# Ledger of designs, part 28: VH-VL binders against Mitochondrial Rho GTPase 3 (MIRO3)

Target 1, 175 residues: Mitochondrial Rho GTPase 3 (MIRO3), of Arabidopsis thaliana (Mouse-ear cress) (q9ma88r425to599)
Amino acid sequence: RKVVQCFVFGPKNAGKSALLNQFIGRSYDDDSNNNNGSTDEHYAVNMVKEPGVISDTDKTLVLKEVRIKDDGFMLSKEALAACDVAIFIYDSSDEYSWNRAVDMLAEVATIAKDSGYVFPCLMVAAKTDLDPFPVAIQESTRVTQDIGIDAPIPISSKLGDVSNLFRKILTAAEN
Key: E = the ipSAE of ESMFold2; O = the ipSAE of OpenDDE; V2 = 0.75 times the mean of E and O plus 0.25 times the DockQ between their complexes.

## First folded at step 22 (VH-VL; framework fv_pimurutamab)

Design y5 (from u3 with heavy chain K53Q E57T; at its last look DockQ between E and O 0.74; V2 from the best seeds 0.72)
Fold by OpenDDE, look of step 22:
Structure y5 (fold): chain C 175 residues (1-175), chain A 116 residues (1-116), chain B 107 residues (1-107)
Amino acid sequence: as target 1 above (175 residues)
Amino acid sequence: EVQLVESGGGLVQPGGSLRLSCAASGFTFSSHYVHWVRQAPGKGLEWLGVIYQGGSTDYGNEFTSRFTISRDNAKNSLYLQMNSLRAEDTAVYYCARRYDYGFDYWGQGTMVTVSS
Amino acid sequence: EIVLTQSPATLSLSPGERATLSCRASQSIRRYIHWYQQKPGQAPRLLIKRASQSISGIPARFSGSGSGTDFTLTISSLEPEDFAVYYCQQYYNWPYTFGGGTKVEIK
């Protein structure tokens, strides 16, 4: 399979739009897709290449931002069937953002399970430029361990530090 | 209303064991980090340890070998197993809920006295 | 572990006076510190979050300041109910640690 569908979950101000923009080469300062109260779905499509490897197996990654209503997800049960991998992005400097992301993970996992869908889930710790403190980092590792997923992947869209995230997303989808 | 109620304190001999309980109500217990803190008579507060939502724990350095924190989310209960008790373990033991990294709710505490 | 040193150990003041309590950390903890109030026979009460953030239900006369290693709790005008022991607590790194406390007593 050459196309991977990645659903992007996360609370407000977690850096979802910034991630999508960065994925397609837009500037960090491009706020055209920022939280404007729109219920429209946002997506970004690009190819992910392995550095130093000439391969005909380059994959297309689709990042689809999922909006959440006050009473639940905007995403239908049927739409979740298209998910190959789910990422849950949060502001690594905000405990509320972390807690909300974990809650979203639990909810999505429950819906997937009830629907018979199986896909890997990744946590993404955004805004690492804000210098998260040790307890927060260690707790996130322990929590993800307890729920049986990998430790959060740290990124900073501001610093352009997203080098390995997209490759990890593809790797997760293959496993 | 958020409530935490400790129990299980009492008099115990040195070398003995005691298990404290903390009953939580008024909030989603399973979604919170919960901690144990103690206070010796006339002394300050001392952090003992934390248990995560999924059961992982961290302890104060001096307590890892003698104290064990556990939880039962189905029962909304937190536990502190204390072994090899010493006179210096005499204290009021508090369970506390953490929210936004702060202990926003505390129990009333339960007194543990270690004496021969 | 990170050591928090509170000073003074005891502060004797009269109602209406300004109280200034200090907490010093053995290393930088940025702003990852809380203040608690404890009255006799009661459990501690969270007073100030993250060095300076106010908490709902806490009187406005309580305020916190500082960053790095030096922190201050200020009570602008002491009320009779404010005479208690105050603790600072860091959550920057494990293990959590408390200061030794400052007792604010009636002069």
Scores: ipSAE 0.835, ipTM 0.939, lowest interface PAE 0.5, mean pLDDT 92
Fold by ESMFold2, look of step 22:
Formats: C-alpha cells, sequence, structure tokens
Structure y5 (fold): chain C 175 residues (1-175), chain A 116 residues (1-116), chain B 107 residues (1-107)
C-alpha cells in the first residue's frame, strides 16, 4: 500500500505531538487554521523508504494525532475506517499514562470489532531514557503478551531516534 | 466512592483450602490493578501477588505453588484461591487498588485462621 | 528480592516531638519507595509516594527524603493521631516488598 494511515492514540503529555513534530514533512496544528483556512487535526506526513527495495517510489506515512480529553478520546466510529495501523503512546515513567493507554487500546479494539474494522495495534513506550525501572518494563511486557500484541516499542524523548518505530508501523500495515 | 470488600475468611485446618473474594465498586475495575496483600497478627505487610489486565498473574516467591489469583470483570470481583494451607498463612488478607505503583485504597480485610 | 530494613523497630515519643524513621534497601532502588501509616485494627494508608512526594489529604507534617538505598520519613511535630506503625514499600523490581515497620508509640 502506497499511503499508510497511522492513528496516534495516547493520554495527554505522553509524547504524541513530539512524535509528530519529529516526523519529517508537513505538520498540521489542530489549534489553528491550516493552509486552507480551516482548523484540522494534528497530522504529520512524510515519505518513508523501504529497505532493500530498488525503486524510485516511497511509501507515504501519515501520522494522525487523536485528540483526547481527561477520560476518553475524541474520535468518531466512522473516522476509524481510515485507520491502517493504530499506535498507543504512553510515558514509560508514569503509571497513569500506562493505564490510560491500555484503556484506550481496549476501547479502540472494541469499537473496531463492533464496526468490522481490522487493523494492527502497537504500543509505544515514550521517554524510555527517563528513569525506566524493572517493574514497569516487566508489567508492560506481560500485558502486551496477554493481549496478543508486540511488546512496547521504546522511543527516547531526548534523542529523537524513531526510525525503528516507522519501520514497525509500515511492517504492521502490510500484514 | 471507591470501595473494596473482602470476604471468605474463617477457620480452616492445616492442609485445607479457602477461596477469598474482593468486591470492588466506585471505579472502573477492569482498568485497574488490584493486588492481594496479607498481614499476620502482630506482623508486617506481605505482598502476595497481582493479576494483570490480560489475566496473567505474578506472585511473591513463596506463594507461586499454593495460591491462585483470578478476576471476574463482569462481577467487579477479585479472588484468591488458597490451597494446602499452613499455620503460617494465618493473617488478615487485604485487596488493595494500585495507585502510582503503590496502594491508595484497601479493603477492611478478611481474617484467615489456620489451626487444628 | 529486595530487602527493606526499617529502624528503629520502636520509637517512643511524646506529642509535639519530631519523629525520624529510617528505611534501608539492600540495593539501589533510586527513589521508588512509598510510605504507609497503619493504625491498630485498620488497613494501611498511603502517606508519601516516590520517596518525597506529597499526597492530597495527608498533613504537611509528613515528609520523606532519600534516594538510592537510604530513605527517611519525618513527622515534624507528632500529633496524637500519628501514633501508629509505619511501613516503607519498594516498587523498583518484582516482587514488591515492604519493610518490617517502625512502631511510633506514646512514651
Amino acid sequence: as target 1 above (175 residues)
Amino acid sequence: EVQLVESGGGLVQPGGSLRLSCAASGFTFSSHYVHWVRQAPGKGLEWLGVIYQGGSTDYGNEFTSRFTISRDNAKNSLYLQMNSLRAEDTAVYYCARRYDYGFDYWGQGTMVTVSS
Amino acid sequence: EIVLTQSPATLSLSPGERATLSCRASQSIRRYIHWYQQKPGQAPRLLIKRASQSISGIPARFSGSGSGTDFTLTISSLEPEDFAVYYCQQYYNWPYTFGGGTKVEIK
């Protein structure tokens, strides 16, 4: 597939906006007008080159930040029809952030099942360079294993190296 | 308001079994961790184990062979099955809700006495 | 597993005095420790999280400090309701462990 739509879920201050800002390309600010004079959700779009493919074309990856409120998220059931991959980003140093991400995953999975949508879900551990500790690491590993998804993909808020995440998103979308 | 109510304690002979229950209300039970913690009379607190959102469990090292934690999200209930009970298992058993990797709400506890 | 050693086992003081309770870990647990208060016949109450962070509804006279292996709970001016047993709990690595407790009792 040439365009991959990745929905970015996660609680407030988990690193959603930072991830979109690190992704090269045109970012959209959902708090102000875009180039067309209308307020849109926060998006980041860029081309991602597949390793080992000899081609003059790349895949387009769109990261769409899902707005959240204190006890939920702002997304219609119908909006999920466009989702190719859902990621759930959380602050790995914050239990509340972890709990909210797991709740969001469960909620999105239920909506997708009830609506007939099928897309992979990935858990993303942000801020892994901030005081990671064995309890949090083991807990997230056990929970993702029980749910039947991959262990959380770590990313650092300070280094900005997210290339492995983008590869995993594209790989997941192609299954 | 958050409430946790333990039940099922009582007197049991060594080698016997008991099943404890913890009824939860006032919060989204399926979205929280609830642990079992016990306290022998006149002694300190001892962590027994936890059940994760996906149903897997972890236990304190001494409890892996005899105790089983389970949950029923439809009933907002947590359970502790205890087998092959010993005198040293005599304690008040608490269920406790996880908060910032600690415990912010505890039940009143249920007493288990193992004596011949 | 990580052993938490609390000292003293018993602290006999009068109201108005300052109480200092120690908790020592068998290895570094950074700041990943909580403190609880338990009165006779009651369940424990969370007092201090993350070694030093306050909790809503807990009086300001309770404070915590330390990192690594050595931690302290301080009660700046003891009130009659503060005579209880105090426990530290580490959450750095599984399994969770508690200290043996410090009983603060009336002189």
Scores: ipSAE 0.589, ipTM 0.842, lowest interface PAE 1.1, mean pLDDT 84
ESMFold2 (binder alone), look of step 22: mean pLDDT 90; pTM 0.915

## First folded at step 24 (VH-VL; framework fv_pimurutamab)

Design f1 (from e1 with heavy chain Y99W; at its last look DockQ between E and O 0.75; V2 from the best seeds 0.64)
Fold by ESMFold2, look of step 24:
Structure f1 (fold): chain C 175 residues (1-175), chain A 116 residues (1-116), chain B 107 residues (1-107)
Amino acid sequence: as target 1 above (175 residues)
Amino acid sequence: EVQLVESGGGLVQPGGSLRLSCAASGFTFSSHYVHWVRQAPGKGLEWLGVIYSGGSTDYGNEFTSRFTISRDNAKNSLYLQMNSLRAEDTAVYYCARRWDYGFDYWGQGTMVTVSS
Amino acid sequence: EIVLTQSPATLSLSPGERATLSCRASQSIRYYIHWYQQKPGQAPRLLIKRASQSISGIPARFSGSGSGTDFTLTISSLEPEDFAVYYCQQYYNWPYTFGGGTKVEIK
């Protein structure tokens, strides 16, 4: 059995918590249980079936929400050593959300390179059922091509779309 | 304070080439989209193209064959290479920062005159 | 190649009057349109985004309305600084396009 750690980045109100809630197996808040409140982490854990294999080879997927603070990420740089795959979720109807997600990807990629950490990065376009328009679609395709990552993975309120994202996360972690 | 300053305009012969520069300050240039827009004397505004934060571009249809947009993030600079210039390219050329799919800051413009 | 047609080309009005400026798109662009003001010798200034949304620092007398193909910029009571050229701009599809402009002038 293998555990895959997926770090979930993205600006406020982009849909990070909603994604964790859609991963319905288990979703836990990480409290310090002390007076220290410098980091507030949320995560969700579930087993995900690998297509084409028997159930006793299932993978455990951990989605860990990374939160934003004025001085950077709400996550210790040491904790990034555990990251198997990073996803960057943004509100597809909001240019600020898109720009912030691209900035976060650049920041994480720099930290990972400087620290010797290696993991794939995925862009996730949330709220695609709100208001798609050709300018936004073409821009995101151009920018992800420039960075050398796959085009953003769309997710919406439709349940099947979210399940396919989890499978893509596991596939990325294998490579 | 956000500022954009165009330079490199001037008089050029038909068929000639010219390279315009746009110097940016007061914001994180590498994290913003910046466009070129022009305005012929006494005429309206015409969009030329956009360069994304990662360096790829989209252009207005008339401009894809003759104009090239590039950027240098280390120098906070945007460039427009114009080739095979024609009289109809006579205009003020602006660089403009994109915000919410609009242009929240513009430079003062640089004048390009194509004339013999 | 979405064409924006602005009318009238020139609007002659006195201070205190209401100005109504039209922008018509050659196809539906839903609400993906912005409005700009340009004074002589200056770069354009963003006034209204997304057809009708206000911009911080823009006087409340400027408002926008419309959807689909027909859009309107309204200046409820003209001030001396409002005599300028106004442009609409669509961002629905590439390439971005601007209207031909409406000049609002004193008379």
Scores: ipSAE 0.478, ipTM 0.794, lowest interface PAE 1.5, mean pLDDT 82
Fold by OpenDDE, look of step 24:
Order: sequence, then C-alpha cells, then structure tokens
Structure f1 (fold): chain C 175 residues (1-175), chain A 116 residues (1-116), chain B 107 residues (1-107)
Amino acid sequence: as target 1 above (175 residues)
Amino acid sequence: EVQLVESGGGLVQPGGSLRLSCAASGFTFSSHYVHWVRQAPGKGLEWLGVIYSGGSTDYGNEFTSRFTISRDNAKNSLYLQMNSLRAEDTAVYYCARRWDYGFDYWGQGTMVTVSS
Amino acid sequence: EIVLTQSPATLSLSPGERATLSCRASQSIRYYIHWYQQKPGQAPRLLIKRASQSISGIPARFSGSGSGTDFTLTISSLEPEDFAVYYCQQYYNWPYTFGGGTKVEIK
C-alpha cells in the first residue's frame, strides 16, 4: 500500500491537533487550526521519507483525528474498517490522560474485535517537555507490556521532537 | 466514600510468613495503582512496592526476594505476602491508593509484630 | 536510591508562628516530590502535591516551594491541629523514598 490510514485517538488536551499540525509542517501553536469546535473531520496528509534514502517508494500517511463525544466516539463502526493503524496519544504529564487513553484503547480494541477488524495499536506519550521523569516512563512501559503492545513512543510537539513517530506508524502498519 | 481497610496483621515468629490483605471500596479499584508502605514503631515511612492494574509490580530493593504484592480486581483486594520475616519487619503496614502520582487515600494500617 | 534529608528533625514553635521545613534530595528530582502530614495514631495525609500544588481540603496556610534538590514546606501561621510529623516523598525514580520526617511540636 502506498497510502496508510492512521486513526488518532486520545483524550482532550492530549496533543492530537498539535501532532497533526506538526505532521504537515505547521506550528503546534497555530490557533487557527486548534479552535475548531466543529464536528468536522480533522486530518493531515503527508509523505514520510526515509532518512538518507531518495526513493520514489515513499508512502503517504494520513492522520485522522477521531472526535470524542460524551457517549463515545464520533467514529462509526463502519468507518473503523478503514483503519490501518491506530495511535492513542496522551499527555505524559497527566495520569488521568494516560488512564483515559488506555481506556480508549480497550474500547477500540473491543469494537474492532467484534467487527472483525485487525490493526496494530501504538501508544504515544506526548508533551514530554513537561514531565519526563523515569517512574512515568517505566510505568508506561510495564503497563503496555501487560496489555501486549509496544512501549509508548515519546514525543514533544512543542520541541518539534516527532521525527521518529511517523516512521514507526508506517512500520507498524506494514507488519 | 473511598475506603481502604488492611487486615491480617498479628504476631509471628522470625522466619515465619504472613499474608496481609487490603479491601478497597468507593472507587474503581482495577484502574488504580496501589502501594504498600510500612512504618516501624517511632520511625518514618518506608515504601515497599506497587502493583499495576495489569498485575506488574515494582519493589524496594530489599523486599524483592521476600515480599510479593498481588491483587484481585474482582474482589477489590490487594495482598502482601511476606516470607522469611525478621524482627526489623515489625511495623504498621499501610495500603495506599495512588492518584496523579500521590498517595491520596490510605488505610488505617495493620500491625505486624515479628518476635520470638 | 534517592535519599531525602529533612531538617530540622524537630521544630518547636508556638501557635501563630511561621514554620519552615526543609527537604533536600541527594540528586535533582525537579519538582517530583510530595508532602505528607501525619498525626499520632493516624495514617499520613497528602498535604502538598508536586512540590507546590495545593490539595483540595488542605488549608491555604500550607504551601510548598522549591525545585531540583531543595524543597520547602511552609506553614504561614501554625494552628493547634498543625502540630504533627511532616514527610517529604519523591516519585522521580524507583524506589519511592521518604524523608526522615520533621516533627513540629508545641513550644
């Protein structure tokens, strides 16, 4: 596949919009893109390049933010069929954000299973510029091990430290 | 109301074993990190270990070989298995709930006395 | 392990006075430290979170400050119910560790 669909889940203030902006080369603090209280779909499309390799085989990655409402996800069950990889982003400095992200993972996994969908899931630890301390990192690693997924990928949109995430997303989708 | 209630403490001989329990209520037990902390008579607080929601554990270095923390989420219960007990293990043992990396709720503790 | 040293071991003061308690870490722990209050025969109570953040239900006379290795708990004006032992606790790295405690006693 030349196009990979990545669904982006996460609680409020987890940094979903900031991640999408970074992916398309916009500032994470671009208020013009962050204040959309609308129910409109928010997505970002870009090509992911392999470092040091000039290739025409570059893959297109689509990041689609999944909106959250009080009674669940704005995403329909049928729409989840288009998901090649799911990421669950959380504020690494907020325990509640982490817990909510894990809950979302469980919910999405259940829906996928019931619908016969199979896709890899990745945790993304955002805002590492705020609370990057050893206990939090180690705990997240153990928790992800307990549920059978890879350790969370640390990023900071504020610092522009997201270079490895998109490649990992593509790699996950290929496996 | 959030409550933690420890039990199982008592008198035990050196080299003996004891299993402590902590009954939780008033919150979603399965979603919380829960810890054991002890306090020797007239002394300070000492962290023993933690158990994650999924069952993983971390211990203080000196406790890893003798102490085991487990949980039963269906019973809203936390356990501390203590083996090869020593006189220096005499203490009040607390279970504590963690929220936002702090211990916001504690039990009243259960007293363990190790003596010949 | 990270060692927390609290000073003084005992602080004798009168009601209405200002209390200043110190906690020093053996290495930088940024602001990843909590303060607890413990009264005789009771379990500890979370007093200050993350060096300086207030806890709901805790009187405003309690405040925390500091970063790195040096931290301070301040009671602006001591009330009779404030005479207790106070512990600092770090959660920067495993294992969690507590300070030795400062006993605030009535003069």
Scores: ipSAE 0.731, ipTM 0.889, lowest interface PAE 0.6, mean pLDDT 91
ESMFold2 (binder alone), look of step 24: mean pLDDT 91; pTM 0.913

Design f2 (from k5 with light chain N93Q; at its last look DockQ between E and O 0.67; V2 from the best seeds 0.66)
Fold by ESMFold2, look of step 24:
Structure f2 (fold): chain C 175 residues (1-175), chain A 116 residues (1-116), chain B 107 residues (1-107)
Amino acid sequence: as target 1 above (175 residues)
Amino acid sequence: EVQLVESGGGLVQPGGSLRLSCAASGFTFSSHYVHWVRQAPGKGLEWLGVIYSGGSTDYGNEFTSRFTISRDNAKNSLYLQMNSLRAEDTAVYYCARRYDYGFDYWGQGTMVTVSS
Amino acid sequence: EIVLTQSPATLSLSPGERATLSCRASQSIRRYIHWYQQKPGQAPRLLIKRASQSISGIPARFSGSGSGTDFTLTISSLEPEDFAVYYCQQYYQWPYTFGGGTKVEIK
């Protein structure tokens, strides 16, 4: 049974915890790299059905919420070795959120390159169904094109749209 | 202390060219967008454009053919190349740091005068 | 492109009076508008973001309101340093545009 490790980056209040809650209705804490307690990292685990014409298959998707500090995030370089897919969530109505997510992507990409890790990176635009914002849409399209990644994946408050994100994550991990 | 300093302005004849520079300090330049905005004497503000980190741009409608924005993150600098200058391009040219899709810090401006 | 129409063009008032400045957009821009102050010989200064949100270091006498197409900047009691030109700027869609300005001058 394949397990896909998806690291969830993004600034505070961008929607990371809400995404994990929508995935399973709660978050899991886990001890992964120290004995100081289980409150340093947050994750959610669930099965995701992949569509297919031959047969349905189930995959285990682990969403690991990366904790934020004042000028970055709390994640060891060693922990990044376990990453199969990185996603960068931002509040699509907030420029600070957008800028911070782009900075995080650049930082993670640099660490991954220097360490020899290769994994896909996806941008996720949260809160897109509250009010369309043409400036943010055009800017993010141009920036992601310049970086060489797909345009941000919009998500809404509805679970159905969020389920499509999880399927896109699994597809990215298979490439 | 956030600081933006424009330079390269001056007197130029119609049809001429100028390159303006904007030197940034006191913040992580590569993590911010900085735009060009101008103001003709006694007139209002006019947005010129922005360049994104990978080189793509957005311009005001009348500037795409004659003006080119570039940036050099290693030198903390933003540039505006202006060609085919006209009398109506006479203005103070500001660089302005983006904040919440607006501008929280502005340079002092550099004057460009286009006169025959 | 979105046209911002500011009115009045000039507002003549005395210190201590309340100033009310209007900005109207040619289409709905929700609340995606900022206000700036520009004193003679200076660059603009950001006063109000997102129609009504305060900026650190800006006196509380400055406030903004409105949504959709009609927006107002209010200065509750004018101080001598408030006599300046005020601009609204929309950031709803490209290209960014500014209003023509309202000059607040001493009566």
Scores: ipSAE 0.526, ipTM 0.792, lowest interface PAE 1.5, mean pLDDT 83
Fold by OpenDDE, look of step 24:
Structure f2 (fold): chain C 175 residues (1-175), chain A 116 residues (1-116), chain B 107 residues (1-107)
Amino acid sequence: as target 1 above (175 residues)
Amino acid sequence: EVQLVESGGGLVQPGGSLRLSCAASGFTFSSHYVHWVRQAPGKGLEWLGVIYSGGSTDYGNEFTSRFTISRDNAKNSLYLQMNSLRAEDTAVYYCARRYDYGFDYWGQGTMVTVSS
Amino acid sequence: EIVLTQSPATLSLSPGERATLSCRASQSIRRYIHWYQQKPGQAPRLLIKRASQSISGIPARFSGSGSGTDFTLTISSLEPEDFAVYYCQQYYQWPYTFGGGTKVEIK
């Protein structure tokens, strides 16, 4: 498989759109790409390359932002069947954002289980430029351990620091 | 209305053990971090430890070996097991709910007296 | 652990006066500090969040300021019900720690 579909979940202002824009090389400050308040589908497609490796086997990663409404997700159960990996992005400086992301994870996991879908889930700690403090980091680690997933991956779209997130997403989808 | 009610306090001899309980109501207990804080007579507040929704715990350094925090989400209850009690453990013990990293609700506390 | 030093230990003032309470941290804790009020025989009450954020139900005469290591709680004009002990508490890193408290008493 050369195409991986990653569903992007997260509360408002978690940095979902910023992540997608950065994935396709758009500027963080490009307001023209803001999908704030829009119910339209938002996705980004790009190739993920390994540093120092020239390969014709590079994977295509599709990031699909999942919109949420008051009564749940806008995605149907059937649509979730296309998910190869799910990421839950949150503002690392906001406890409410964290809690909501964890709740979303639980909800998606339940839906997936009930529907017979299996895919890995990753937490993404966004906006690290806002200086997440030690207790918050440690708590997130403990919580993820308790629910049996990897510790959150820290990123900062504002600083252009997405580190190895996209590679980790692909790795997760392959395992 | 959010309520926390501590119980189990009393008189105990040095070296003894005591288990405190905290009954929670008026909120989704299972989704909250809950803490124990104590206050010796005429002294300040001292943080003892926290328990996560999933059961993980963190303690003050001096309490890790003697104190154990647990919870029963089905019973909306928080517990503090105290072993090898000392005179200096004499205090009012509070359970507190954390919201947005602050202790926004406290119980009225239960008094523990360690004396021979 | 992070040590919080509150000063003065006791502050004697009259109703209507301005109260200024200090809390100093042994290292930088950014703004990750709360203030609590405690009256005799009662549990503490959350007063100020994250150094300067107001709490619903708390009178506007209470305010917090500071960042890094030096923090201040200010009561612009003391009311009779404000005479109590005030604690600062950091949640920057484990373990949580409280200051020693400042007692605001009536002169």
Scores: ipSAE 0.795, ipTM 0.918, lowest interface PAE 0.5, mean pLDDT 92
ESMFold2 (binder alone), look of step 24: mean pLDDT 91; pTM 0.918

Design f3 (from k5 with heavy chain D58E; at its last look DockQ between E and O 0.72; V2 from the best seeds 0.66)
Fold by OpenDDE, look of step 24:
Structure f3 (fold): chain C 175 residues (1-175), chain A 116 residues (1-116), chain B 107 residues (1-107)
Amino acid sequence: as target 1 above (175 residues)
Amino acid sequence: EVQLVESGGGLVQPGGSLRLSCAASGFTFSSHYVHWVRQAPGKGLEWLGVIYSGGSTEYGNEFTSRFTISRDNAKNSLYLQMNSLRAEDTAVYYCARRYDYGFDYWGQGTMVTVSS
Amino acid sequence: EIVLTQSPATLSLSPGERATLSCRASQSIRRYIHWYQQKPGQAPRLLIKRASQSISGIPARFSGSGSGTDFTLTISSLEPEDFAVYYCQQYYNWPYTFGGGTKVEIK
């Protein structure tokens, strides 16, 4: 498989759109691509390359932002069948954002389980430029341990620091 | 209405053990961090520890070996097991709910007296 | 652990006067500090969040300021019900720690 579909979940202002824009090389400050208040689908497609490796086996990663409404997710259960990996992005400086992301994870996991879908889930700690404090970091680590997933991956779209997130997403999808 | 009610306090001899309980109501207990804080007579507040929704805990350095925090989400209850009690453990013990990193609701506390 | 030092230990003032309470941290804690009020025989009450954020139900005469290591709680004009002990508390790092408290008493 050369195409991996990653569903991107997260509360408002978690940095979902910023992540997608950065994935396709758009500027963080580019307001022309803001889907604020839009119910339209938002996705980004790009190839993920390994540093220093020239390969014709590069994977295509599709990031699909999942919209949420008051009564649940915009995606149907059937649509979730296309998910190879799910990421839950949150503002690392906002406890409400964290809690909401964890709740979303639980909800998605339940839906997936009930539907017979199996895919890895990753937490993504966004906006690290806002300097998340030690207790918040440690708590996120403990919580993820308690629910049996990897510690959150820190990123900063504002600083252009997405580190190895996309590679980790692909790795997770392959395992 | 959010309520926290501590119980289990009383008189205990040095070296003894005591288990405190905190009954929570009026909110989703299972989704909250809950803490224990104590206050010796005429003294300030001292943080004892926290328990996560998933059961993980953090303690003050001096309490890790003697105190254990646990919870029963089905019973909306928080517990503090205290062992090897000392005279200096004499205090009012509070359970507190954390919201947005602040203790927004407290119980009225339960008094523990360690004395021969 | 992070040590919070509150000063003065006791502040004697009259109703209507301005109260200024200080809390100093042993290291930078950014703005991750709360203020609590405690009256005799009662549990503490959350007063100010994150150094300067107001709490619903708390009178506007209470305000917080500061960042890094130096923080201040200000009561612009003391009311009779404001005479109590005030504590600062940091949540920057484990373990949580409280200041020693400042008692605001009537002169």
Scores: ipSAE 0.815, ipTM 0.932, lowest interface PAE 0.5, mean pLDDT 92
Fold by ESMFold2, look of step 24:
Structure f3 (fold): chain C 175 residues (1-175), chain A 116 residues (1-116), chain B 107 residues (1-107)
Amino acid sequence: as target 1 above (175 residues)
Amino acid sequence: EVQLVESGGGLVQPGGSLRLSCAASGFTFSSHYVHWVRQAPGKGLEWLGVIYSGGSTEYGNEFTSRFTISRDNAKNSLYLQMNSLRAEDTAVYYCARRYDYGFDYWGQGTMVTVSS
Amino acid sequence: EIVLTQSPATLSLSPGERATLSCRASQSIRRYIHWYQQKPGQAPRLLIKRASQSISGIPARFSGSGSGTDFTLTISSLEPEDFAVYYCQQYYNWPYTFGGGTKVEIK
């Protein structure tokens, strides 16, 4: 059984806690408690299964919210060694949120390079049902292309994209 | 305090070239976008363009063949290279810091006059 | 490119009067428009963001409205310091564009 450690970065109010809350309470076939996978809202654990696959082994996904200190991250360089995939969530209609997420990605990439860690990084565009506009879409596409990562993955509470995000995280971790 | 200072303006002949500089201080330049905007005497504002940290650009008008924007994050500086200047390029040139896809801080501007 | 047409070009009013400034876009820009104030010899100042959102430090007499193609800046009661040129700017699609300005002048 593969356990995937996903670190969740992003500025305040970008949707990190909402994502973890949406993830909590999802399980393959066991729901012993409505808060089964999380304490203190810093991490969430759940089972993810690819639709249509029969008798597949369970995939366990751990989402760990990374707290922001006054001048950096809560995690040590050694703690980052546990990261299998990093995601950077931002508010898709808020330029400040986007800029902060890009800065965080640059900081994490620097720490990973200096420490010899290799893991995929994904940008996650939250609140897409707030009608993002062409400037924002074109800008994020351009910047992600420049830094060599996939275009941001959109999520919305109205469209069920959240489930697809978890599968994309697992797929990225497998590469 | 946030400060943007344009320099390099002056009198230039038609067909000439000029390089404008924008020196930034009081904020983390590498994590912000700063744009060029101009204003001809007695006329309105005209957006010129922006450069991203990865080097990609957006430009207004069809000046991409004559105008080139660059930035140097180590020196907190933004540049505008203008070639093949024409009388209609006579304007005050501003650098402006991006905020909510608009501009919250502007420099004082530098005047470029294209005249024989 | 999206053209912004401001009207009137000049608005002559007295202090205490209500000013209504128009900005019309050549295509829908939904609510993605900002307003700026510019006084002689100065750079523009951001006044209203996202069609109608307030900016800290801007007097409450300034308000914005509109969506789609038609936008309005309203100054509910003009003060002497409000005589200036006002510009709208769209950020819906590249390239950014500004309107031609409305000059609010005394009388």
Scores: ipSAE 0.459, ipTM 0.786, lowest interface PAE 1.9, mean pLDDT 82
ESMFold2 (binder alone), look of step 24: mean pLDDT 91; pTM 0.922

